VHH binders against WD repeat-containing protein DWA2 (DWA2). Designs and how they scored, part 4

Target 1, 350 residues: WD repeat-containing protein DWA2 (DWA2), of Arabidopsis thaliana (Mouse-ear cress) (q6npn9)
Amino acid sequence: MQGGSSGIGYGLKYQARCISDVKADRDHTSFLTGTLSLKEENEVHLLRLSSGGSELLCEGLFSHPNEIWDLASSPFDQRIFSTVFSTGDSYGAAIWQIPEPYGQSNSSTLECVASLDAHVGKINCVLWCPSGNSDKLISMDEQNLVFWSLDSSKKSAEVLSKESAGMRHSLSGGAWNPHDVNSVAATSESSIQFWDLRTMKKNNSIERAHVRNVDYNLKREHILVSADDESGIHLWDLRKTKFPVQELPGHTHWTWAVRCNPEYEELILSVGTDSAVNLWFASASSEHKTSESPVEASRQRVNPLLNSYTDYEDSVYGLAWSSREPWIFASLSYDGRVVIESVKPFLPRR

## First folded at step 14 (VHH; from Z6 with D30E)

Design K5
Fold by OpenDDE, look of step 15:
Structure K5 (fold): chain B 350 residues (1-350), chain A 115 residues (1-115)
Amino acid sequence: as target 1 above (350 residues)
Amino acid sequence: QLQLVESGGGLVQAGGSLRLSCTASGRTYEMGWFRQGPGKEREFVASISGSGGSTYYADSVKGRFTISRDNAKNTLYLQMNSLKSEDTAVYYCAAEGWSYGLDSWGKGTRVTVSS
């Protein structure tokens, strides 16, 4: 079924990998995206879905001095976001503020609120505390976690704590537990590590190779979803971490990222280097295994893949659900194409 | 650690062609070619996305060079046509492995274009 891409598109001038929902914008469905250009001045785009939902408009275009490898909007202020960027010799991270009013001019300059200058190694991500009331954030490099307090009024960030994950593990990213503000999951080449921020110690781990990305289910406590490069998507119950609760095949090439829907607990999106976005229906409820007959078990194997969006010309790296409209998501392919899609037809019937 | 091995360099006359190869020891996302001429700084030549869907070239090689990849073989290629004396350099393969960014490099292969 060649489902004609009903999606709304927007094109960046340069390559890109990062897109984030502007969670703090309660009035508009908005996304931030950043470019990854080696030769040119990079850009941050503030995109807004039109009131009619028919167009994706650039609300603001801002210059960014370096290529952007990670971008995350703060949950408490729609003007505040973080970037991880390359400096040629190293990587850095900073907190930025969008100036008011939002300008469409390339001349609009981001204000640097704070630099996260505690890392010697290659920074790979900045995580914001999921609680909208917290000015706390975490940054990770290949070996270290740094816990920060942001003071927006002073335009400074203070290191609260720092800890090394050890040389045996190369950290690649993570997620902040929305159900426990003292818990963070960090991904490495060999495991998902769970860290207690109070003690800055690893208290548990899932041994799994090449977990590229993780995301917490926002509605179900103890459910974590992972994107594993070659092995697909795994749902984990953190109370029983020996085996995944569910395995999804992922993508035909490498699975890059996974996102749980903020409202619909069963809906998961994934992206990969097969140039596709997949929409999954995943149920953590073990209850359906009780049908004794192998025949009934075979019939109930509902294809967990609800839809596949394949109208991309390059690897899809960026993925974000809208918090405001949880049936809408944004995807970003490497060639700088942003697509907004609606999953309304696939929503579970309440 | 990701290993990159370049091959295909050599001596060629101006106007000639060469094909470079770079074999990676494992999976790679974005890959690229760089070169360093005598007395010059290392410069960007070409890059290709993980899927191969996007390619980028330095202005100096546009229309003459073609970057491609075979993901099944973990191999990157650079077809170099209409070679010029200015193309004389050591060509380096770069790749993105587990960590993002072109942080893995080969030892390089020498290309010499004679007048």
Scores: ipSAE 0.521, ipTM 0.787, lowest interface PAE 1.5, mean pLDDT 91
Fold by ESMFold2, look of step 15:
Structure K5 (fold): chain B 350 residues (1-350), chain A 115 residues (1-115)
Amino acid sequence: as target 1 above (350 residues)
Amino acid sequence: QLQLVESGGGLVQAGGSLRLSCTASGRTYEMGWFRQGPGKEREFVASISGSGGSTYYADSVKGRFTISRDNAKNTLYLQMNSLKSEDTAVYYCAAEGWSYGLDSWGKGTRVTVSS
């Protein structure tokens, strides 16, 4: 077999944990990523896939004062993104604006649009509302969810509501339901919680230990994928959460993240601390009103693993599909290596 | 709640070696060692990624200390060679558990390097 990576590489000089698709960039396939360095000032890199698709180019390099633990690009404005950061005893989350990308001036200074100052502990994530022209965000610490309204023109963020998740749950992250803007999934050590933003109450949960990450399927309204941080990946039909509808093997060490493909509903990527990225084909289905056949046997592939990308030297923490070119994904390993891969050879027949 | 228990500290002559261990009660991602010397602030010594693939060291210990981990035993190690009086400190194990960052801490193990 061949040695060496087949993907397009880009090296950050420092450790890194987060990467985000710049979904609102309709002209370029681009990503934002940030560093996690104890010894140096931290950086945010705006990366663009070259016109020929042969290189990742740094189109912007911006100073960030703290270690960046989570980063998310606004789905509606390519210049706007959030960071979650911590250094020593300092912590926070903020909304930033980059200078006009691909423009005349190449400033290295980020403008802080808003600080998310309603938390008393470390902030774990910021989620952007995925639908409409929404100015709404959720931020989470281990105990609380805070629901925000952002006004970029006035450079402010207002708390709409704040609620406790309960003492035993220790939140770690979540995902906003793209099919119901009033529903947010939050992950915890003991469960996946489903929150109704109209009431700020939990209206359902899946009791399951060590769920690290979740993602909603963009094409299958009731399908959620979850990663336990050991090896397992599970697909859930949210109408019937007693048992998962499909299980995938995951990773040989802890599975850190899962991501559903934004266009190809059967494709799932996962990353883990076994230094691998795994591409899965998952064809879960529910019973037809007109069918008597066993659905499980007719829908499941013999081997759901389409490919494993293993040319990494460290844990892979960052993972993002490109919404603009949905056959492309970016991965980020802890040593700061960004890799772009294409899954075109594995695309399902349509 | 993640618990970390250090061991292996003690008294050692300058130029000598010592091996520290830290056992975690559960899942960990990044782990590291920090130390606090007499009258000093706690400082970074070394860290290691969840897979063990990447290691990072403070300049003051590069080439003398080696960090490693055994994920099957949930155990972190620090091999300290060519010890100097300046290495005298309480050494703390830190780990990333459920909450991100090196946010879980042991109670420390004392290392004293005599001339």
Scores: ipSAE 0.331, ipTM 0.692, lowest interface PAE 4.0, mean pLDDT 85
Fold by ESMFold2, look of step 16:
Structure K5 (fold): chain B 350 residues (1-350), chain A 115 residues (1-115)
Amino acid sequence: as target 1 above (350 residues)
Amino acid sequence: QLQLVESGGGLVQAGGSLRLSCTASGRTYEMGWFRQGPGKEREFVASISGSGGSTYYADSVKGRFTISRDNAKNTLYLQMNSLKSEDTAVYYCAAEGWSYGLDSWGKGTRVTVSS
C-alpha cells in the first residue's frame, strides 16, 4: 500500500541482472553493478552508501563493451572485479581494474587486467577464492571448470588446471566453500556437484533438478543453501546429503538466488521472479541436538519468513549482503532498480 | 536445443495490423523480437522479461507495437499496429533458455507491408 519504502533507491538506466558488494572496501559500504542493455553500450556503476546512510551515490561510471550477466568484486582488492559478458555471438569473462575507485570522471574506461580465454563455450560465472591466497579464480561454462592464477601487477591470468564436468550436466554457476578453499559447489540442471580443486574431480553430488543458485554459510561449517527454480529453498548438511535438513518455501514464482548472511548465521535472503526479496530465519546447524524443554522445541516451529520486501516492479535477480555492515543488503531488479535495506529490526536484541 | 516457431506473418496494407506468435519447446526466461529488413542489419524490436513484468521497445516501433507473453502456453506475441512500409522485414523470435542471453532463435516469419 501507499506509505513509502524504508529502502534507499538508485536507478540504472538499463536492464540489469547482477550486483556485488565491494567486500575489500574497508572504509565505505559499496557495491558494483552492471547493465545488459541491447540498445546501448553497457555500464558498470560503483555505488557508495552515504555516511549518514540516506542515499546511494555513484562514485564511478565506467563503460563496458558488452552485456554484463555476472559481476563479482575481488574479496581482497576493492579496485579489482570480474565480469561475465555476452553480445550476439561474442562471449567472455574478464578481470578489470578501477584506477580511481572514487574519482570524478564518470566516463573513465576500465583497465582490462586479464581475459579468461580458456573456454570453448559461453561462460556462466567467475568465482573468487574467498580466503587465503587472493589470486585464485574459477570460471565455468556449461561443460568445463577452469582454475586460474591472476597476477594483477603483470596483467595476466594463467590456467592452473581445466576439467570437463561431462556432457550430461550443464553447469550454470556455483559457490566457493569459505571453509575449504579446495572445494567448489557447481550447479546444473540435474544436480549440485562438489569439486575438489586439488584433483579437479567431483567427490560428491546432490541429485536435484533445476538448482539455480547455492551459497555456503560463513558461520556454520558444512551448511549449504540451495535455491530451486520451482521447489523453493533447501538447507543441506554436507556430511549427510540424502535429505535436506530444512526446507523453506522460497517465492510464489521462481526462486532465483539465495544468500547466507556473513555475520548472522540464521539469516538467509532470497530473491525471485515474483518481484520480492524474502528474509528467512533458518536454525539448521552442525550443533549436536540434545533433549530440550518443550517450550524451546515449540519455539522452533515459528514461521521462518521474517519479512518480505516488495517495493519492486519486476523480477529481482541481484542480491548482496554488505560484509562491512552485515545488517545491510542490496537488491537489484531487472528494470535496473537498486535498493538498499536494513534488517536491523529482525536482529536479536541484547 | 530450445526450439522457437514463429507464425502470423504475411502481406498487409500500410496502416494495417498483424499479430505474430512464437511458441517455445521448453522453458524460457527473457524473450524478444528482432527483424531484418531489405538491405539492413538485424535490429532489436522489442523484449519482455521472464515474468512479463517489464517490456522494452525500439524507438521506431514504440507506441505501435505491443509485446506480450503467455507463460502457460510458452508463447510470445507481437501485436503490430499502424504498420508502415519500413516495417517490412523477416521477424525473428529470440529467447533465453537455461543459459543466459537471447541465444535461441527461430527461423523467422516474413512481414510485408504494401502501400
Scores: ipSAE 0.324, ipTM 0.690, lowest interface PAE 3.7, mean pLDDT 85
Fold by OpenDDE, look of step 16:
Structure K5 (fold): chain B 350 residues (1-350), chain A 115 residues (1-115)
Amino acid sequence: as target 1 above (350 residues)
Amino acid sequence: QLQLVESGGGLVQAGGSLRLSCTASGRTYEMGWFRQGPGKEREFVASISGSGGSTYYADSVKGRFTISRDNAKNTLYLQMNSLKSEDTAVYYCAAEGWSYGLDSWGKGTRVTVSS
């Protein structure tokens, strides 16, 4: 089935890996994306979906001095976002502000609000507190978590706490628990680690190798989804962490990232190096109706894959649901292609 | 720790061809070739995405060099055609490992182009 790309496309000039929903923009469905170029000046693009939903427009193009490896929009200000970038010999992280006015303003220069200069190691991500009222953020390198307070008025970030995760396992990323502002999940080569920010201690862990990415379910307090490089996608009940509640096959190559829908608790998106985006229906309902009959159990295996978007020419690394329009998502392939898609046809009938 | 081992370097006449290989000890994402000539700084040659779908080349090698990879073999290749004296360098393989970025490097393989 040559599923004709029903998506709306936008092309970046350079390679890219990072895209983020602009959550604080309540008036527009907007996304931020950053380029990954080793040779050229890099760029941050502010993209907005047209009112008719038919076009993706660049509302702002901003110069960024280094290649961008991570990008995250702040939940409290649509102009504020973070980047992780390479400095050649090392990595840095900074908080930026988009200048006013948006769009045709000749000011293509981002204002640096704060530098997150507490890391010696390779920074891998910046996480914003999910609470819209919080100016707190977390940065992680391969070994350390740093908890920050941002003061936008003073254009400064203060370290609240710092802790080492140990040398045994390299941290690769994480997610902030939207149901507990004092809890963060960090991914390592061998485990998912759960950290309490109040004590800066690891309270629990899931022992799984090669977890590349994690995301919390926003509607279900105890559900975490992981993307594993080789083993696919796993749904976890954090109350029972010995085994996943559900396993999805993921991608035909490496599963890179997973995102839970902000409104529809059963919908999950994933991306991979197979150049595909997959939409999944996952139900954490423990009611394993043990249908006693192996035959009935085989019939009822509803294919959890709702749809596969394959109109990409390269690995898909970036993925973001719209918080404003939860049926819309943006994807980003390595070649700099942004695609906006709607999952309306697959929404559960209320 | 990810290990990279380059091979295929040697002496070649100007206008000749050479194929370099880089074998990784494990899974890699983005990979690339760099080179360092005599008295020069290390410079970018070519890169390839994890899936192999995207490639990028330095202007100096565009049209002459081809980067490719075999993920099943964890091997990166650089086909070098129409070699010039200016291509004389130690060629290094770089790869993105578990952490983001090109954080793993090989020991290099020497390519000498004789006029």
Scores: ipSAE 0.452, ipTM 0.773, lowest interface PAE 1.4, mean pLDDT 90

## First folded at step 16 (VHH; from K5 with G50P)

Design M2
Fold by ESMFold2, look of step 19:
Structure M2 (fold): chain B 350 residues (1-350), chain A 115 residues (1-115)
Amino acid sequence: as target 1 above (350 residues)
Amino acid sequence: QLQLVESGGGLVQAGGSLRLSCTASGRTYEMGWFRQGPGKEREFVASISPSGGSTYYADSVKGRFTISRDNAKNTLYLQMNSLKSEDTAVYYCAAEGWSYGLDSWGKGTRVTVSS
């Protein structure tokens, strides 16, 4: 039995699939999440961890017209975020602005900054460029990538380029390389594709079925982590992509999402359709030379699972580390339960 | 290209039982049953998580219907007990494929409950 029931909980009234760290909030640890209500107007919740770290408070509750299938906070502006939405034949992606929390305004109305209107099919994700003064975005439907320039002051988004990934790929998501802002990984039923945004061409691919999610390691420039339906979690050295450099078991059902810790380079979280969150120690570099790592390296190479959080009632789909407090993460299960946990017990103490 | 084929509908007396099946042509994630009665809008009946570990039911069917899935066979089931005349409807199987959302639907199977 591996897991805790000591997390800080917050309940959304409806089903939900997405949660994002509000990375640009330097004053508070905050998260955005959105709902999948068939019967009611959907909601975006802005959640803030209390100053004592004991409660998760709703700082804002905003209406959204459609079911929210993906959501991402702008890395540069805490009041700007994207949604990917689809209900029936209505689909899209848009960029929103959160109003000032206190004031004479209602504070319940989102302003649409831009609609990402260059797709002929359902949009699967929006990725924000992680670089400084960039307002660049990638959006993907099943067959296409669209590269955008966002102008918040003009409330517009302009297509910089658009390219087909091909009819056979069924793109589902991806990640922007934080070490090379011209490089994006895209996931599909058949491969992980690596795109050069200057040319909009594929440079490389890893042929692997049913890759659901990827994330780049912020501290290990060449390390990508992937989650797939069949065999869990794989670590890849992008200089040698023929075989993974490490495999982790993942989950007892399908691994849905994987996230590298933004500060502790050997820590990886995963969530799955087995209603669990798993914390991993992954040491895919210099194993014989370094006992000096910030995590407990040498003993954990034998048993990579540090903890399993299993007190969930449904599949866990949402996962975000806090960039402000990198020992904190949020998880979201399909029944709308947000849980905040700390991994401090698993960090080196001396 | 995900195809869903329902079966098991038919005529049954009130108080009786019926089991519906839905076979998928490929991998499915979330799955559910919906129904449309005469002159009514399509309504939710039950859903089940990808692992089969979590189930949800409309209030009108709780305690009488049981949803289940066999992932090795890509098959969804609905066991319908204690049937009532208001359960008369066309029952549709819906599934999430690789792309998110319940985008794949079967043609439906008719259930008629006679009094």
Scores: ipSAE 0.667, ipTM 0.855, lowest interface PAE 1.5, mean pLDDT 87
Fold by ESMFold2, look of step 20:
Structure M2 (fold): chain B 350 residues (1-350), chain A 115 residues (1-115)
Amino acid sequence: as target 1 above (350 residues)
Amino acid sequence: QLQLVESGGGLVQAGGSLRLSCTASGRTYEMGWFRQGPGKEREFVASISPSGGSTYYADSVKGRFTISRDNAKNTLYLQMNSLKSEDTAVYYCAAEGWSYGLDSWGKGTRVTVSS
């Protein structure tokens, strides 16, 4: 970066709304992102952090036929990812394979592995099973959840189950529980719903308006974080969902997304329509995860906001930690600016 | 459903000014103005971020039009100055609601610029 006020930047030529960590890339810290261009074919960019950590390099540039509203890299194969797309009356979701993730930087044709053709309206998200049974997917439209089995060798996706959430809810997204692969949280305008994939039934809910985003804590088995538009960030112990166990202020406008750190259980990032990224220290914990260090359990922070990254020109919608380097995150603002930052200055000293 | 109602259109002489308003029935995220002239396709005019902090304009209106929003009133504005005959069109308000994308549209308000 040339100025003294920002992390490592990369510019997409078009507006953009989604970015994903390439979790399955064990050799490089890399991310996938996609564009919202009405006039041209859209693009998927595969970005790699240089070995010295000073540059963000485009390792691949791939054509995509429609505006990309959500994108998720497969947790088991760095060449496989999903897109959710909608342009005018054209909509869908598909699974793609890139041929050479660290080859030529020229554009090449993505190979469609499967189309998720079981929805009656715009698809809002695709969720990958995070571990264990890695050939499973969930896709959601406003009213329905569809549970899929993906067979990459046969280039097909089979519907295992489809169920209505009811017309009252307007589903928008969700997260797959990394501690119970049969459990999925779905977000809506009125609640967070918890679904059991074995029965395809809702078995619990948290009634809360305008929950945009949720994420499970990888280290604290029963902890879920939620982002509400105006109410900020809430931490929930899923064993006792009547009240949150902690509340964080969020953003000076609406909080759009929240992400738990995959390694440092107390770190949470959020992004918002106030053009900021906020780093939080949250002390709430699962009993089974916090018995190992009384010193850290007794530590008290005066201000939970560790840092605010504000050098953005538009709303920040995209957010991903690196699983490979858990002190690294990527953010994406609507004007197509990707920024990589390190949170190392805020890690606990030992 | 999210409803958008435009107002403020009318007849104005070239060089004059008008201010358009659009009131939303509920929460809005991205918002913008589009227009459709006689025998033409609908085209982008201006857009504004949910907080109001970021604005974008088509080249044909840059420097003459100003988009703004008042989130307390759920209202979007377009101040149009130095109007030209080419600005004659039906102007549409568009907004992103809970679902992504600019899927909510008003019925439009007509602006006619005469010589």
Scores: ipSAE 0.680, ipTM 0.861, lowest interface PAE 1.4, mean pLDDT 86
Fold by OpenDDE, look of step 19:
Structure M2 (fold): chain B 350 residues (1-350), chain A 115 residues (1-115)
Amino acid sequence: as target 1 above (350 residues)
Amino acid sequence: QLQLVESGGGLVQAGGSLRLSCTASGRTYEMGWFRQGPGKEREFVASISPSGGSTYYADSVKGRFTISRDNAKNTLYLQMNSLKSEDTAVYYCAAEGWSYGLDSWGKGTRVTVSS
């Protein structure tokens, strides 16, 4: 069934890789996206889904001085977000504020709230504390984790702690544990590392090569999902890290990113360089009902792939669920195409 | 470590066509072609995104060269049409692996365009 692309599209002028849900916007389903252009001034777009859900509108277009490699919206203020950017010679990270009035001005200049100037190496990501009341941040470069306190009133960020992950493992990204504000997962070439922010020590690791991206399940405390470049998607029970609980085939090329649905614990989205978004149904229920009968086991193999969205002309790098409307997600392909889709038809019948 | 092997170079007359291939030992991210002519510095020719959806060309080859890739075969191609003497160079394949950046290079294949 070649289901016609029911998605709502928006086109950026330039290439892009990053998209984020504006979690703190409780009134609108909104996304932030940033461009990756070497030759031109870069842009941050504030996108809002219309009240009828039929259009994606640009509520704000902002100039950004550098190409944006990562972007994350603050969970506590809809006007605040972070970028990781490259100047060609170096990498930086900064916290920005959208000027007032929110969403009413085009071509406005972002206010720099703070520069995260503690890194010598290539910054990979900025993670916001999942707690809406926290002003804490984590930034990672290839070798180091930096723990920050942001003072919005003073427009400053202070380093609370810094630690090296070691030279043997190049860090590529991470995720903040939503169930434990003192725990962060960091991905490297050879492992997923779990760090305690209180001690700034690695307390555990999953040995797995080429984990590109990780995301915590918001409804299941011990479940982590990983996107692995060549081996697909893995669900991990953090209580038993020797083997994944479930394996999904991922994408036909690189599996780039995974996102757990904020409300529906079984729904996972993934994107890849095969120009596809995949919706998965993943059941962490260890109850492998050992169906005694091989025949019954074969019949019940529910295809974990619920849907595949393939109406992209380039690699899909950006992916974000809406926290406001958990059945909606935004995807971003490299060519600057943003697509909003609904997964309502695939929601579990409560 | 990612290995790249170029092929398809040779002698061709001006106005002729040639197709270069680059085979990678594994999956690649971005890929591209560079060339180095006699007494010249290495220069960018063309690049292609991981999915092949986006392509970029140097102005000197735009409209004449076409870059493409087959991810199932881990192979990069450069179709060169309307070749000129100025296109004479060693052509190098470059690719990104796990890390960002063109960190893998082939040994090159020589293209000679005769007048």
Scores: ipSAE 0.589, ipTM 0.821, lowest interface PAE 1.0, mean pLDDT 91
Fold by OpenDDE, look of step 17:
Structure M2 (fold): chain B 350 residues (1-350), chain A 115 residues (1-115)
Amino acid sequence: as target 1 above (350 residues)
Amino acid sequence: QLQLVESGGGLVQAGGSLRLSCTASGRTYEMGWFRQGPGKEREFVASISPSGGSTYYADSVKGRFTISRDNAKNTLYLQMNSLKSEDTAVYYCAAEGWSYGLDSWGKGTRVTVSS
């Protein structure tokens, strides 16, 4: 079934890897994306879905001095976002503010709110505290976690604490636990590490090779989903971490990222270097496995793959659900193509 | 640590062709070719996305060189046509491994174009 790409497209001038939902925008379904160009001046694009949902419009185009490896919108201010960038010789991270008026400014210049200069290293991500009342940040490099306090009024960020995860494993990223503001998951080559930010200690870990990305289920407190480069997608119950509660095949090449739907707890999106976006239906409820007969269990195995979006010409790196419209998601392929899709046809019938 | 091994370099006459290969010991994402000529700085030649869907070239090699990859074989290629004396250099393979960026490099393979 050649699922004709019903998606709405937008093209960046340069290659890109990062896209984020503008969570704090309650009036519009909006996304931020950044370019990854070594030779050219880079750009941040503020994209807005039209009221009719038929067009993706650029509301703002901003110059960014360096190639952008990570981009995350703040949960509390639609104008504030973070970037991780490379100068070729080094990596850095900064907090930016879109000039006023939001999306209408003739200014193409971002205001730097704070630079995370105290974090020296190959920074790979900046995580925002999911609590709308907290201006707390985490930056991560290959070995270290840095916990920050952001003061937007003073245009400064202060290091609250710093800790090393050790040299044995290179950290690649992480996720802030939306159910516990004192807990962060960090991904490494060999494990998912769970850190307590109060003590800056690793309290627990899941031993799993090549976990590239993790995301917490927003509706289920103990459910974590991981994208594993070679082994696909795993759902974890954090209360029982010896084995995943569900395994999904992921992608035909590297599984790069996973995102749990903010409203529909069973819906998961994944992207990969196979140039595809997959929509999954995954149930963490162990209760349905009680059919005693292995034969009956095999028959009822509903294909967890609901849909595959394959109308991409390159690896898909970026993925974001809309918090405002949780049936909408944005994807970003390496060639700078943004696609907005709706999963309405696949929503559970209430 | 990701290992990259280049091959295919050699002596070729101007106007000739050469194909370089780079074999990676493991998974790679973005890959590329760089070169360093005598007395020159290392310069970008070409890059390719993980899926191979996107390719980028330096202006100096555009239309003459073709970068490609076989992910099943973990191998990167550079087809060099219409070679010029200016193309004489040590060619280096670079790849993105686990960490972001082109942080893995080969030892290089020498290409000499004789007039």
Scores: ipSAE 0.684, ipTM 0.861, lowest interface PAE 0.8, mean pLDDT 91

